# Ledger of designs, part 14: VHH binders against b0bn94

Target 1, 137 residues: b0bn94
Amino acid sequence: AEVQQLRVQEAVDAMVKSVERENIRKMQGLMFRCSANCCEDNQASMQQVHQCIERCHAPLAQAQALVTSELERFQDRLARCTMHCNDKAKDSMDAGSKELQVKRQLDSCVAKCVDDHMHLIPTMTKKIKESLSSIGK
Below, E stands for the ipSAE of ESMFold2; O stands for the ipSAE of OpenDDE; V2 stands for 0.75 times the mean of E and O plus 0.25 times the DockQ between their complexes.

## First folded at step 6 (VHH)

Design s61 (framework vhh_5j56_2)
Fold by ESMFold2-Fast, scan of step 6:
Structure s61 (fold): chain B 137 residues (1-137), chain A 131 residues (1-131)
Amino acid sequence: as target 1 above (137 residues)
Amino acid sequence: QVQLVESGGGLVQPGGSLRLSCVASGFTFDYSSSYAIGWFRQAPGKEREGLSYISSSGGSRTYYSDSVKGRFTISRDNAKNTVYLQMNSLKPEDTAVYYCARGPYTYEWSSGKYKYYFDYWGQGTQVTVSS
């Protein structure tokens, strides 16, 4: 099941890097240009400059919160699926099944959890990118 | 007004158990937002140490410091707006003031890790482990 965990980690990492490259990086650029413009006002007080910079940061903060929330939801769903597999394996062992049989059943169950959830990643990626596009409107 | 109130501290012998409670008021656990509630402790002459965190999201993601992993368990009761820390196998080294705190967390792109920033703190509750 270490192989299955690596599959999930690599797929999640690829999704996050895709979102970072295509969406977050652009938002970071806009945030810093916005913040630089706040600093160009020679008549603004330091408090006004600070508030201006905070307003520039808000869309990126919302974007990161959204990605964090979606990623936690995905990981929670997968964890509950694999937890069910572990519970079934324990029940089988308690009922007197042989260790090798239980291991094969557990491995197959976990692999199915991973396969089912891996199929969700492209749709999740698209949903995240669409949601990010609505931020800052 | 955000307020966090700890309770459940006291004197206990080595090997004993205590359950700390943190009652939150002035806000509701909102699954649409990204924040965590965590337990911290500070002993005289030592730095404040983070012990365990739990997220507000549906995943209830938890973190444990190596010093308490396997001995302490964090949980929440959303109906009571309360977070708990179950402390087992207590040691004299666990003697400290225990605080609960709330703050945002976010996924850090550069490190690939979740980062936690606690900005609201309770008043603390004293735990003393002594024979």
Scores: ipSAE 0.006, ipTM 0.296, lowest interface PAE 9.7, mean pLDDT 81

Design s62 (framework vhh_7nfr_2)
Fold by ESMFold2-Fast, scan of step 6:
Parts: structure tokens; sequence; C-alpha cells
Structure s62 (fold): chain B 137 residues (1-137), chain A 127 residues (1-127)
């Protein structure tokens, strides 16, 4: 089950790094250039400058929220799958199965959950990148 | 130092209601998914309910669906489990747990399992 955790962590980290390199970094660069421009307006009050900077940060905040939302959806699906595995394991215990047998069945079930959800990562990645492309229209 | 502290357990009659609370400290509560897990006498631990970090998504064990409601207050750093129509089969020690499946932005790590547990609160449904 430690192996399954590592698989998921590596796949999600690779996806997030890809999104950061291809999309987030460019947005962050644009944000700082936008913020620098806010500071060059010598007629603006400090409050107006701060409001300008906050507007510059909005697209990046939206981008991070989108990534977080997609990760939460992915995590929620894994959690539901794991709950199903636990229910089956408890049913086996109640039916008199030995603990070692139940543990093997649980581990196998969780592994299948991970395998099934790894296939969702490419689709999730595409959705994230498409959504990010819509930010700052 | 991560701390999870349950409260609200007790003795209740069949058909009664209880509200469990879990006070969280030592971490950014709003960034983590949370769960309730129970352990009945002589049995292993079983998931009861899950709530996403924002509170927008919840999942329940089939046997408690419609009777239990998981909720959170991210301002007060508190997790709740509202239990209605309690049955003798709900007798167990209820644990508050952090996770599973949380992506931690500060460390850049995805956490697959429960990494912290409370000490538990006893719920007894007697006939």
Amino acid sequence: as target 1 above (137 residues)
Amino acid sequence: QVQLQESGGGLVQPGGSLRLSCAASGFTFSSYAMSWVRQAPGEGREWVSYISSSGSRTYYKDSVKGRFTIARDNVKNTLYLLMDSLKSDDTAVYYCARGPYTYEWSSGKYKYYFDYWGQGTQVTVSS
C-alpha cells in the first residue's frame, strides 16, 4: 500500500510540475509585470496601487484554484474507491475470513483503485490546461 | 505539532442522536481533507465519512448514508459528525483523521493515507 501511495504521489507531482512549467510560470511572469506597471503610476494612491496589484494576481489565484479543484475531484474519487474496498473487507471479516486473507484482498482492491484512477490523469491534465488557457481572456 | 481532539461521544438509546466534534490545531485545517473512522469492539477500523478540504464534497459508508452528516468549519478549525437514527451497530470508538488523498501545496507532496489520528471518542448505543 506504500508502493501505491508512491505511485499516486509521483504521477500527481509529474502532472502538477508539467502544468507549472507550461502554464503557471507564464501566468506568474505576466502577474509580476502587471504588478510592476501598477507601481509605475505616480498619480495613483497607495490604495489604488494595491487594488491594481490584486487585479494582477487574480488570474494566478484562479489558476491555482482550478488545479486544486481538479486534484480534490481526483482525491475524492480515490477516497470513495478506498471506502468501497474497506466495506468489502469488513464484509469478509464478518463472514469469518482470516485477517491475513482480508488484508490481501484489501491491498489488491486498493491497488486496483490506484490503477483505475491513474488512467484519469491524462484527461485531468488536458482539462486543467484547457481551463487555464481560458484565464485572462 | 498536529493535534486532533474528538469530543461529543456518549451513551444514547437506539433511534437517538449525537454530534461529534474534532478540534484541529497545528496545521492549516482548510488545506486538508478530513475523515471519520470507527472501530467497534472486536472489529477492525472502518471508514465512516469523508469531507474535502473546502467542504464541497462528502462521501459516506453505505450503512450510514442518510443518517450521518459530516461537516466542517474552516474558520473554527473544527470537524463535525452529526449522527441521527443511531443503531446498536453504530457502537464504536470514533476517530477523527486527517486525509486521505491531500495535496499539500507548502511541501509539494501528495499524501495518500491518513497521517494523523485523534485519540477517539466512545459512542455506545444501548438497547
Scores: ipSAE 0.013, ipTM 0.405, lowest interface PAE 6.8, mean pLDDT 81

Design s63 (framework vhh_7nfr_2)
Fold by ESMFold2-Fast, scan of step 6:
Structure s63 (fold): chain B 137 residues (1-137), chain A 127 residues (1-127)
Amino acid sequence: as target 1 above (137 residues)
Amino acid sequence: QVQLQESGGGLVQPGGSLRLSCAASGFTFSSYAMSWVRQAPGEGREWVSWISSSGSRTYYAKSVKGRFTIARDNVKNTLYLLMDSLKSDDTAVYYCAKGPYTYEWSSGKYKYYFDYWGQGTQVTVSS
């Protein structure tokens, strides 16, 4: 069961690092350069400078929200699957199944949840990167 | 140091309502999914409800679906369980739990689904 946990953690970490390196870091740099340019406008009022900086931050905020939303969706699906496994285990227990048998069924059910969701990570990564590339266009 | 403090339990008549609260500290509450779990006298622990980190998604055990509502306030670092149409079968100690984040966290104190448990709050439904 440790192996299944490690598989999910490593795959999610690899995805987040890839997105950070290829998309988020570039947007962070652009945001700070944009904000610096706002501050160098000697003709702008204080309020205009603040509005300028807020506009510079919007793409990065959108990008972070998008990544968070996709990760939450993935975790929600995995959590729902494992909770269904729990409900099935309770049904088996109520029907008089032995505790050892119930535990084995639960472990197998959870393993299937992980297997089913692991193959979705590459597709999710691609979707995130495509969506991020559209921000600020 | 992760801390979860439940409150809001008490004695209520069948058909009544209660609202449980869980105050969280020692971790970034808004980054973790949260759950409510209960344990009735002489029985094992039963998962009751789950809510995603943002609060946009919720799931319920079939025994409470349609009667209970889970909610969270990420600004106040507080988790809620709104319980309507209470039945004698709902009598239990209710625990606030961090997770599950499924395979992102270690099982820790309770295996398979949960990371941390609070001290609990007693709910008694009796005439």
Scores: ipSAE 0.040, ipTM 0.430, lowest interface PAE 6.1, mean pLDDT 78

Design s64 (framework vhh_7nfr_2)
Fold by ESMFold2-Fast, scan of step 6:
Structure s64 (fold): chain B 137 residues (1-137), chain A 127 residues (1-127)
Amino acid sequence: as target 1 above (137 residues)
Amino acid sequence: QVQLQESGGGLVQPGGSLRLSCAASGFTFSSYAMSWVRQAPGEGREWVSFISSSGSRTYYAKSVKGRFTIARDNVKNTLYLLMDSLKSDDTAVYYCARGPYTYEWSSGKYKYYFDYWGQGTQVTVSS
């Protein structure tokens, strides 16, 4: 079960790092340049500068919220799948199955949950990047 | 310095109700999914319920679905388990656990396991 959990962690980490490098970092750069431009207006009041900076932050905040929402959805689906596996294991124990048999069935079920969700990561990554590319358009 | 502290356990008669609370400290509570896990005398740990970081999604073990409700208050950093129609089979030590499956932006890590546990609170359903 640790091996399956590490597979998920590595795949999600790779996805997040890819999204950060290729999309989030660019947005952060644009945010700082936008904010710097707000500060170069010598005629603007302090309130106008602050409002300008807030507007510069909006796309990055939206992007981070989007990635967080997609990760939460992925996590929730994986949790539901593994909880189902635990329910099956409990049912087998209550029916008198041997502990080793139940553990093997649980491990197999969790492995299938991971396999089923791992194959979705490339598609999820593509959707995230496409959605992020639409932010600020 | 992550700490989880349960309260609200006790002795109750079959058909009764209890509300368990878990006070969280030492981390950004609103960024983590939370769970309740129980251990009955002489048995292994059973995953009871799960709630997502925002509280928008909840899941329940078949044995408690329809009787228990998991909830959270991200302002108060508190997790709840509302238990109705208690049965003798619900007798167990109930643990508050952080996780599983949550991404922590501050550390850049994906937490796929229960990485912290409370001390547990005893629930006894008996006449």
Scores: ipSAE 0.113, ipTM 0.545, lowest interface PAE 5.3, mean pLDDT 82

Design s7 (framework vhh_7nfr_2)
Fold by ESMFold2-Fast, scan of step 6:
Structure s7 (fold): chain B 137 residues (1-137), chain A 127 residues (1-127)
Amino acid sequence: as target 1 above (137 residues)
Amino acid sequence: QVQLQESGGGLVQPGGSLRLSCAASGFTFSSYAMSWVRQAPGEGREWVSYISSSGSRTYYAKSVKGRFTIARDNVKNTLYLLMDSLKSDDTAVYYCARGPYVYEWSSGKYKYYFDYWGQGTQVTVSS
């Protein structure tokens, strides 16, 4: 159970770090350069400069929201899978199965949930990177 | 480099309120679920509250439910804990912690991994 949780955390952390290094950091750089350009317009009012800076920030905010949405979807799907395992375990207990047998079935079921969803991470990573690459174009 | 910095702790009387803040830097804050964890002197760490990466899901320990509210501002990269109706039993060092979550079937609760912690902020509830 702890081993499975650590596997998920490590895989998600690796994915987020990859996305941050390859996509988010570049977008942050573009945002700050865009904002600096807003400040170089000597004819703009302070309100116009502020609005310009906010527009520069929008792509990065959109990118962060997208990554957050995909991670929440992933975690929600994994949670539903483990809930199904819990329901199966409860059904087994109600049918008179022994506690140790039920616990082994539950552990096996959760391990399969993690294995199945870990296989989705590379596809999710590619989708995130593709979506991020389209932002601000 | 990942950094979590808590603030807002202090001495308050029973029935009082405090707002704790956790400033996050060095990572994409909006991509991570966050938690508050506390530790009283000589005790183990007790999970207090959880918030999903978007803020759409929140969970609370039974001991604080109805009195504490967890919130986050993903634009400001800040996590909050709004503590109301404080009791002497709430006296502890409060830590901000980062981690994704996985549902724990045996307890019906979300479990989380804590890969980074803040340094903590002391909350003392005493007259």
Scores: ipSAE 0.005, ipTM 0.131, lowest interface PAE 11.2, mean pLDDT 78

Design s8 (framework vhh_7nfr_2)
Fold by ESMFold2-Fast, scan of step 6:
Structure s8 (fold): chain B 137 residues (1-137), chain A 127 residues (1-127)
Amino acid sequence: as target 1 above (137 residues)
Amino acid sequence: QVQLQESGGGLVQPGGSLRLSCAASGFTFSSYAMSWVRQAPGEGREWVSYISSSGSRTYYAKSVKGRFTIARDNVKNTLYLLMDSLKSDDTAVYYCARGTYEYTWSSGKYRYYFDYWGQGTQVTVSS
């Protein structure tokens, strides 16, 4: 349902903002300070300066890719769960169950998928933050 | 009647290449996104690759990215999977499926919603 979709979107948005506030902002600051230091090396060639800046950006790029990858996996898992619910509903209809009963079963199944995956968000957030911390080492 | 028919599977050595085709009929092929899904012996189905209806967007599973290329010909109503640098663990039955990857989360629209599947074509990578 549309209500379930909104619940998931709001929870994910809150998680992303938390990661940005607690981890990404710090990494962005470190990236700019690192890049500034590259530009202050008057002995370096232009190519060496650009390579230095690229190295400074690598941790943040890795962090952004990691967050994107985790969100993609989460979205995929949730989509597969709700697809299973739809298949079960179709099987019930094919078996001759009443429309209202099938609708109730589908809504309950989808709500459970959402609830189960909402429960995974704190664990996913912790894993993301731990992974981001390891990049800083 | 919607029909999807795969072909091009076979036996190939590790490091080899294969091109799979999926002939579509009974619907407006150019209006639907398409995917490839595989099933290895004793395993569940694994999504492999996606292509949007126009061909402008493609996505790949991590396990095949950089080795496989998905393509389509909307004039010929044919979907392709070009497989390079094949590994023993690519051994599976490969299915083409009609569906979409463009939908948002957890509504009546699913990322891996497939409504029609082909019969499958066997790919065996031996060593």
Scores: ipSAE 0.000, ipTM 0.093, lowest interface PAE 14.5, mean pLDDT 77

Design s9 (framework vhh_7nfr_2)
Fold by ESMFold2-Fast, scan of step 6:
Structure s9 (fold): chain B 137 residues (1-137), chain A 127 residues (1-127)
Amino acid sequence: as target 1 above (137 residues)
Amino acid sequence: QVQLQESGGGLVQPGGSLRLSCAASGFTFSSYAMSWVRQAPGEGREWVSYISSSGSRTYYAKSVKGRFTIARDNVKNTLYLLMDSLKSDDTAVYYCARGPYRYEWSSGKYEYYFDYWGQGTQVTVSS
């Protein structure tokens, strides 16, 4: 229960820190360079320059939205898995299993959900980083 | 501070319908997944339903699938549970809960928010 929550929190926190250091900061640098390039176009009107700058800033907002979306997908999958564990525990109770046995089964099932989903984090991290790279184009 | 307030419970006959509401305040409702959890007298908690932050994904406990519908209104900061074909076994206190999980950008943490609960609303299915 608490232990499994902490495992998820720590693993996701580490992933987000990795994404921030390796990708978000790079995108911020690219954003400022993009904006500087807008200002160097001597044939553009002031209105066109402002619109150019706005477009340069859009990728950072998209990057944050993408990371949030991927984390929500991860959360949704984990929630579904945990709900299945609760359904299984309820079935055991209805069948007359003892409270201690049901608690043990629930704890084991939730632990497996967490273990299974922890194995997805490296792949998710890679996908996020690749997606962030493509947004900057 | 996070506050969740349920309403809409009451006495209903078997086969009847009820709509539960949960008013949320103290946080950006549209950024969080939400759940309904129930507890029958003398029994443990049962996770009833889940809805993603945008409302695009929903999940249901086997016991309520096909009878209950979870929905949300992100403009009104309100979560709903539409309950059809109610059975005596649905008698319980129904709680809305935030989560289970969400990444909080300001703190840089992926936190378990399932422990933020409303006060509950009683649903009694009886003749």
Scores: ipSAE 0.098, ipTM 0.508, lowest interface PAE 5.2, mean pLDDT 81

## First folded at step 7 (VHH; framework vhh_7nfr_2)

Design j1 (at its last look DockQ between E and O 0.05; V2 from the best seeds 0.00; counts 0 for: pae E 11.6 > 2, placed apart)
Fold by ESMFold2, look of step 7:
Parts: C-alpha cells; structure tokens; sequence
Structure j1 (fold): chain B 137 residues (1-137), chain A 127 residues (1-127)
C-alpha cells in the first residue's frame, strides 16, 4: 500500500541523510585535504601526483560502495519477503479461501514484512556508520 | 516515457524450451530491479521471477524454480527469461515488469509494486 511505501521511504531517507551528515561529509573533507597534500611534493612526477590523488579518493569511493551495497541488500530482502506473501496468498486462493480473507491475510503479511525490515534499519545504520568510521581511522 | 516490449513467446510441446526477451527504453535500465509476471486465461497475475539491478541476485516462484532462469544484459537494456521443461500449466501471457520495491528516480520514492508493465507475450504449452 501507499502507507507502507511512505514508511519505508521516510526511514531509508532519514538513514541516508544521517550517514551523509555524520560520516560522508567528513570523508569528503579528508579527501580534499589529502589531495592538496599530494601537490606539495615539488620532486614528484606527474604520474606520482596523479596516483597519490587517486589513493586519496579511495576511502570515499569505498564508503559510497558500502552504503550502496547495504541499500541493495535491504531492497532485495524486503522484495523477497513481499514476494513470499504473494505466494502464500496464491496458495490460500488455490485451497478455496474466500477472496476477502485472502486479501486481509496478504495485507497483514506485507505489513509484517515492512515492520520487520523497518526494525532492521537502526542496526543496519549502526553497522554502516561503524564500518565508515573504521575507514577514517 | 518508460516502455517495456516483450518478445519470444510461442507454441511449444511439454518439455520444450523458450527464451523470452524484454527490450527496455525510456529509463536507466541498469538502475532498476526487474521481474517476470504471468497471467493464465481467467486467472490473476502470478509473479514468476525477480532480478536485482546489477543481476547479482535472482529469485523464483516455487512453481518455476529449477526450470526457469532470469537474466539481464545491462548493455543492451534487455531482460530475459529462459524457460526449460515447460508444462501445460505454464501456458500464460508473460509480462516484463519493473520492480517491486524499487527506488524510482522519476518519483524520488520507493515503489512497493510493479510500476511499469509491458504488453505481454503469449506462451502456449500444448500437446
């Protein structure tokens, strides 16, 4: 339903904003300062300076990949849960349950999927922030 | 405008094989999870298979697991369904669908259901 979509959207958006403000923004600052330091060696070759700067970007790239991977994992888990609800609804229809009963069961099943996955977001957020913090140490 | 075009359906004998294709346009295909959904005559729609945006994760309905394979080519913007060991119960119109639970760049929100569908391609399994 639209209500379940809004719940998930708001929670994911809040997590992304929190990670950006508390972790990603700091890593961007470090990346820029690191890159500036690469340019201070008057004896470095052009390729050495370029490679130094590339290494400075690695922590931020790793952080972005980690957040993206966790979001994809969350999306896949929620989708699987909801697809399983559809399978169970079809089984109930095939067994002769009334359409109204099946719809109520389906709606309840989807709401449970959303509730369970909403409860995982704080733990997922903590894991992401801890992993990002270790990159900056 | 998002557009999905299925092809590759046809008449096959039980135990036969088909490969369905779905050409996608009007959106960044590689950013979206995709599914196959089918509808037998006089019945509701039944989800068949799902593939993540990168193609790294796939899921199948119990009725087709082990017989069907979903795949995607993000360079050609094409979704595939390889159907093996076909049964008469597989007779249906097969739809390519975007989703579910996909972050929609058009709306800036999660979508819980399939937000775009193709026109469908008929698969008939008959002796």
Amino acid sequence: as target 1 above (137 residues)
Amino acid sequence: QVQLQESGGGLVQPGGSLRLSCAASGFTFSSYAMSWVRQAPGEGREWVSYISSSGSRTYYAKSVKGRFTIARDNVKNTLYLLMDSLKSDDTAVYYCARGPYTWSYESGKYKYTFDYWGQGTQVTVSS
Scores: ipSAE 0.000, ipTM 0.287, lowest interface PAE 11.6, mean pLDDT 81
Fold by OpenDDE, look of step 7:
Formats: sequence, C-alpha cells, structure tokens
Structure j1 (fold): chain B 137 residues (1-137), chain A 127 residues (1-127)
Amino acid sequence: as target 1 above (137 residues)
Amino acid sequence: QVQLQESGGGLVQPGGSLRLSCAASGFTFSSYAMSWVRQAPGEGREWVSYISSSGSRTYYAKSVKGRFTIARDNVKNTLYLLMDSLKSDDTAVYYCARGPYTWSYESGKYKYTFDYWGQGTQVTVSS
C-alpha cells in the first residue's frame, strides 16, 4: 500500500513541477515586470503604486488558488477511495476473514484506487494549464 | 507597509477550542488570499489553511480538516482560524501569512511560500 501511495505522489509531484515550469513561472515573471512598471511611475502616489502592484499580483494569486483547489480535490478523492478500502477491510475482519486474505484485498483495493486516480492526472493537468492560461485575459 | 498581527493563542486542553485572529494592514486585504501556517517545535513550517480573497474558497491540510475553520472579514481586515477538537499535535506557533505567493520544493515535498508573515501566536495543547 505504501508503494502505491508513493506512485501517485510522484506523479502528482511531476505534474506540479510541470505546471510550475510551464505556467506559474511565467505568471510570476509577468507579475514582477508589472510591479516593476508600477514602480517606474515617479508621479504616482504611494497609494497608487501599491494599488498598481496589487493589481499585478491578482493573477498569480488566482493561479495559486486554482492549483491549490485542484490538488486538494484530487487528494481528497484519493483519500476517500483509500478510506473506503480500509472500511471494507475492517468489515471483512469483523466477518471472520483471515488476516492475510484481508490484507491482500486491501492492497488490491488501494492499488486500484491509485491506478484509477493516476489515470486522472493527465486530464487534471490539462485542465489546470488551460485554466491558468486564461487567467488575466 | 504590510503588517500582520496574530492573536488568540494560548494553552488549552485536548478537545478544547481556540480562535485565532490576524489583523492586517498596509494593503488591500480583500484583494489577497490569506493562509494560516504553523510550526511545531523541531519541525518545519506546515501550511494549515487557505482562504481566497473573497472568502468563497477555503482549503485545509488533511491534518486539520474537519476541525479547523478559516474565515475572513474583509471589512475589518481580519483573518480568523477557528480551531476545534484540538490535539496535542496541534501545538505550534501559528502564523498568518499573505498568499501563497510562490511555491518551492523542500525535502522532496511541494511547499507554498508566502510574501508576508505575522510574528506568530503560540498555541499549546496539553493536558
């Protein structure tokens, strides 16, 4: 079961790195350049500059929220699946099943959870990237 | 300048409740997402909860989900963390943070980074 958890974690990590490299990093650059431009207006008041910077920050903030939302949703779904496996295992034990048999069933159930969720990662990634690309436009 | 000031920490027994507050100033509070982050003794900082600028979206670390509630009052420029069913493992300094601003990888784990922090407030859960 632990090995299965590592599989999905690695896949998620890879996705996150991809999103960072291809989308977030670019957005960060835009934010910094935008903010720098705000600072170049020597006639602007302090308040105006701050407001300008805050506007520059908004897309990145939205991006962070979006990524967080998607990751949490994914993790929550996976967790529920695994929890369901655990519940089944407990039920089997309570029904008098042998421990070794229950363990195998649990492992199989968890493996299926991981496999099913790993299959979702590409689609999730695409969705995230598309959404990120639309931010600020 | 940006300022974040936490309050409401203290000593509570397991199963108890606390409400943390974070007073924000020096920026348009309603334009920024906010988070709570905690640091237990000898541990790294751990993200606890996130709330969007409007408050329409909230997220929680698995360790606190179902027990903690993040909220904000954009009129009062205040962030809140309602902590119920506190456990000993919740003992930490709790920080109010603006963001996430960026993210990084530490020890093979994805971690959010934030651009501004409060000074933190101590929460101790002990019998």
Scores: ipSAE 0.020, ipTM 0.418, lowest interface PAE 4.3, mean pLDDT 88
ESMFold2 (binder alone), look of step 7: mean pLDDT 81; pTM 0.802

Design j2 (at its last look DockQ between E and O 0.18; V2 from the best seeds 0.00; counts 0 for: pae E 12.3 > 2, placed apart)
Fold by OpenDDE, look of step 7:
Structure j2 (fold): chain B 137 residues (1-137), chain A 127 residues (1-127)
Amino acid sequence: as target 1 above (137 residues)
Amino acid sequence: QVQLQESGGGLVQPGGSLRLSCAASGFTFSTYSMSWVRQAPGEGREWVSYISTSGSRTYYAKSVKGRFTIARDNVKNTLYLLMDSLKSDDTAVYYCARGPFTWSYESGKYKYTFDYWGQGTQVTVSS
């Protein structure tokens, strides 16, 4: 079960790194440069500068929220799947099944959860990147 | 120096409400986005809510969306978090944080990075 968890974790990590490198990092740079430009407007009022900075920050905030939301959804779904496996295992134990048999069933169940979710990662990644690309436009 | 001071935490029953406050000083509050972050026992810090400089934009974690409301008073240099319909899972230390400015992925979780934090205020939801 632990090995399976590592598989999905590595895949998620790779996805996150890709998104960070290709999308988020660029947006961060834009945010900082934009904000710096806001501060250079000596003719602007305090309120105008504040509003300018707000506009600069909004895309990144939205992007971060989006990525977080998608990851949370993914992790929650996977967690529910594995929890269901655990519940089945408990039920089997309560029904008098042998421990070794229950462990095998649990491992198989968790493996299936991980496999099923691994298959979702490319699609999720694509969706995230597409959404991020549309932010600020 | 930058200072953030939370208050308003306490013990409340499930379904109850609380209002957290964060007093900011040592910087131009109105030029920074602000966030609430919480940390439950034995868990890592979790981003809760974000508010833009003017307050025109707000974001919420899925777990609190529809129940929590973030607000700010730039005249009073104060950040607020209105928490309604509180659940046991909302039990945590709640921190006021300046930002986010960056993000990272650590320990299997996506995390916002903030440059300054308050000391936190304890919120306990229990029957």
Scores: ipSAE 0.018, ipTM 0.301, lowest interface PAE 7.8, mean pLDDT 87
Fold by ESMFold2, look of step 7:
Structure j2 (fold): chain B 137 residues (1-137), chain A 127 residues (1-127)
Amino acid sequence: as target 1 above (137 residues)
Amino acid sequence: QVQLQESGGGLVQPGGSLRLSCAASGFTFSTYSMSWVRQAPGEGREWVSYISTSGSRTYYAKSVKGRFTIARDNVKNTLYLLMDSLKSDDTAVYYCARGPFTWSYESGKYKYTFDYWGQGTQVTVSS
């Protein structure tokens, strides 16, 4: 219910804040310095300078896509786990189990899904930060 | 300046097909997830389909699964929606949207939101 939804939301928010503070802000600083360097070439055409600056801005977009992709993978794994819980709950209802027992079994199953997947967040965060270091290659 | 421009809408008979296109400019298209969202007259907006940055993962609303196909061309910076077996209840304005899963530097939060939308293209399925 609300507790499991809040746990996931808080953990994801913390991970995103960590990635922004430690990695994305540095990339933004590099973007501005890169753009300034593009303007130093007085012999470049207007289009060459614009294209140079445009290339300087791509890393932030790539970083956002990387974080989104990892969040999608996390959500997919968690969703599959909770779908399995829902299937088991439906099987129990079809077999005649009482509603309260089924609800408790479902809640326990979902809580374990969340616990197992939340333990992956520190490793996912480290992987994201390492991958962000390779942007631009 | 981020721009999204939809095209390819029109009038079609039930059971017919259409291909929608969305031309993207002003950002690095290949690094953003994209979606199609539709709005029928007098109704709220309904999410239709999603495609990941590389195109390797796609998702569909139950109402269109098996009939619609989302695709992207990261070389041409274009998003597509192939609509087959169209029904009268598919009549709507279809919007190309950037996202979800956007990062906001100002708020420091990462949310399930769409940050840019196109103007929309009308699809009408006439009985």
Scores: ipSAE 0.000, ipTM 0.150, lowest interface PAE 12.3, mean pLDDT 79
ESMFold2 (binder alone), look of step 7: mean pLDDT 82; pTM 0.810

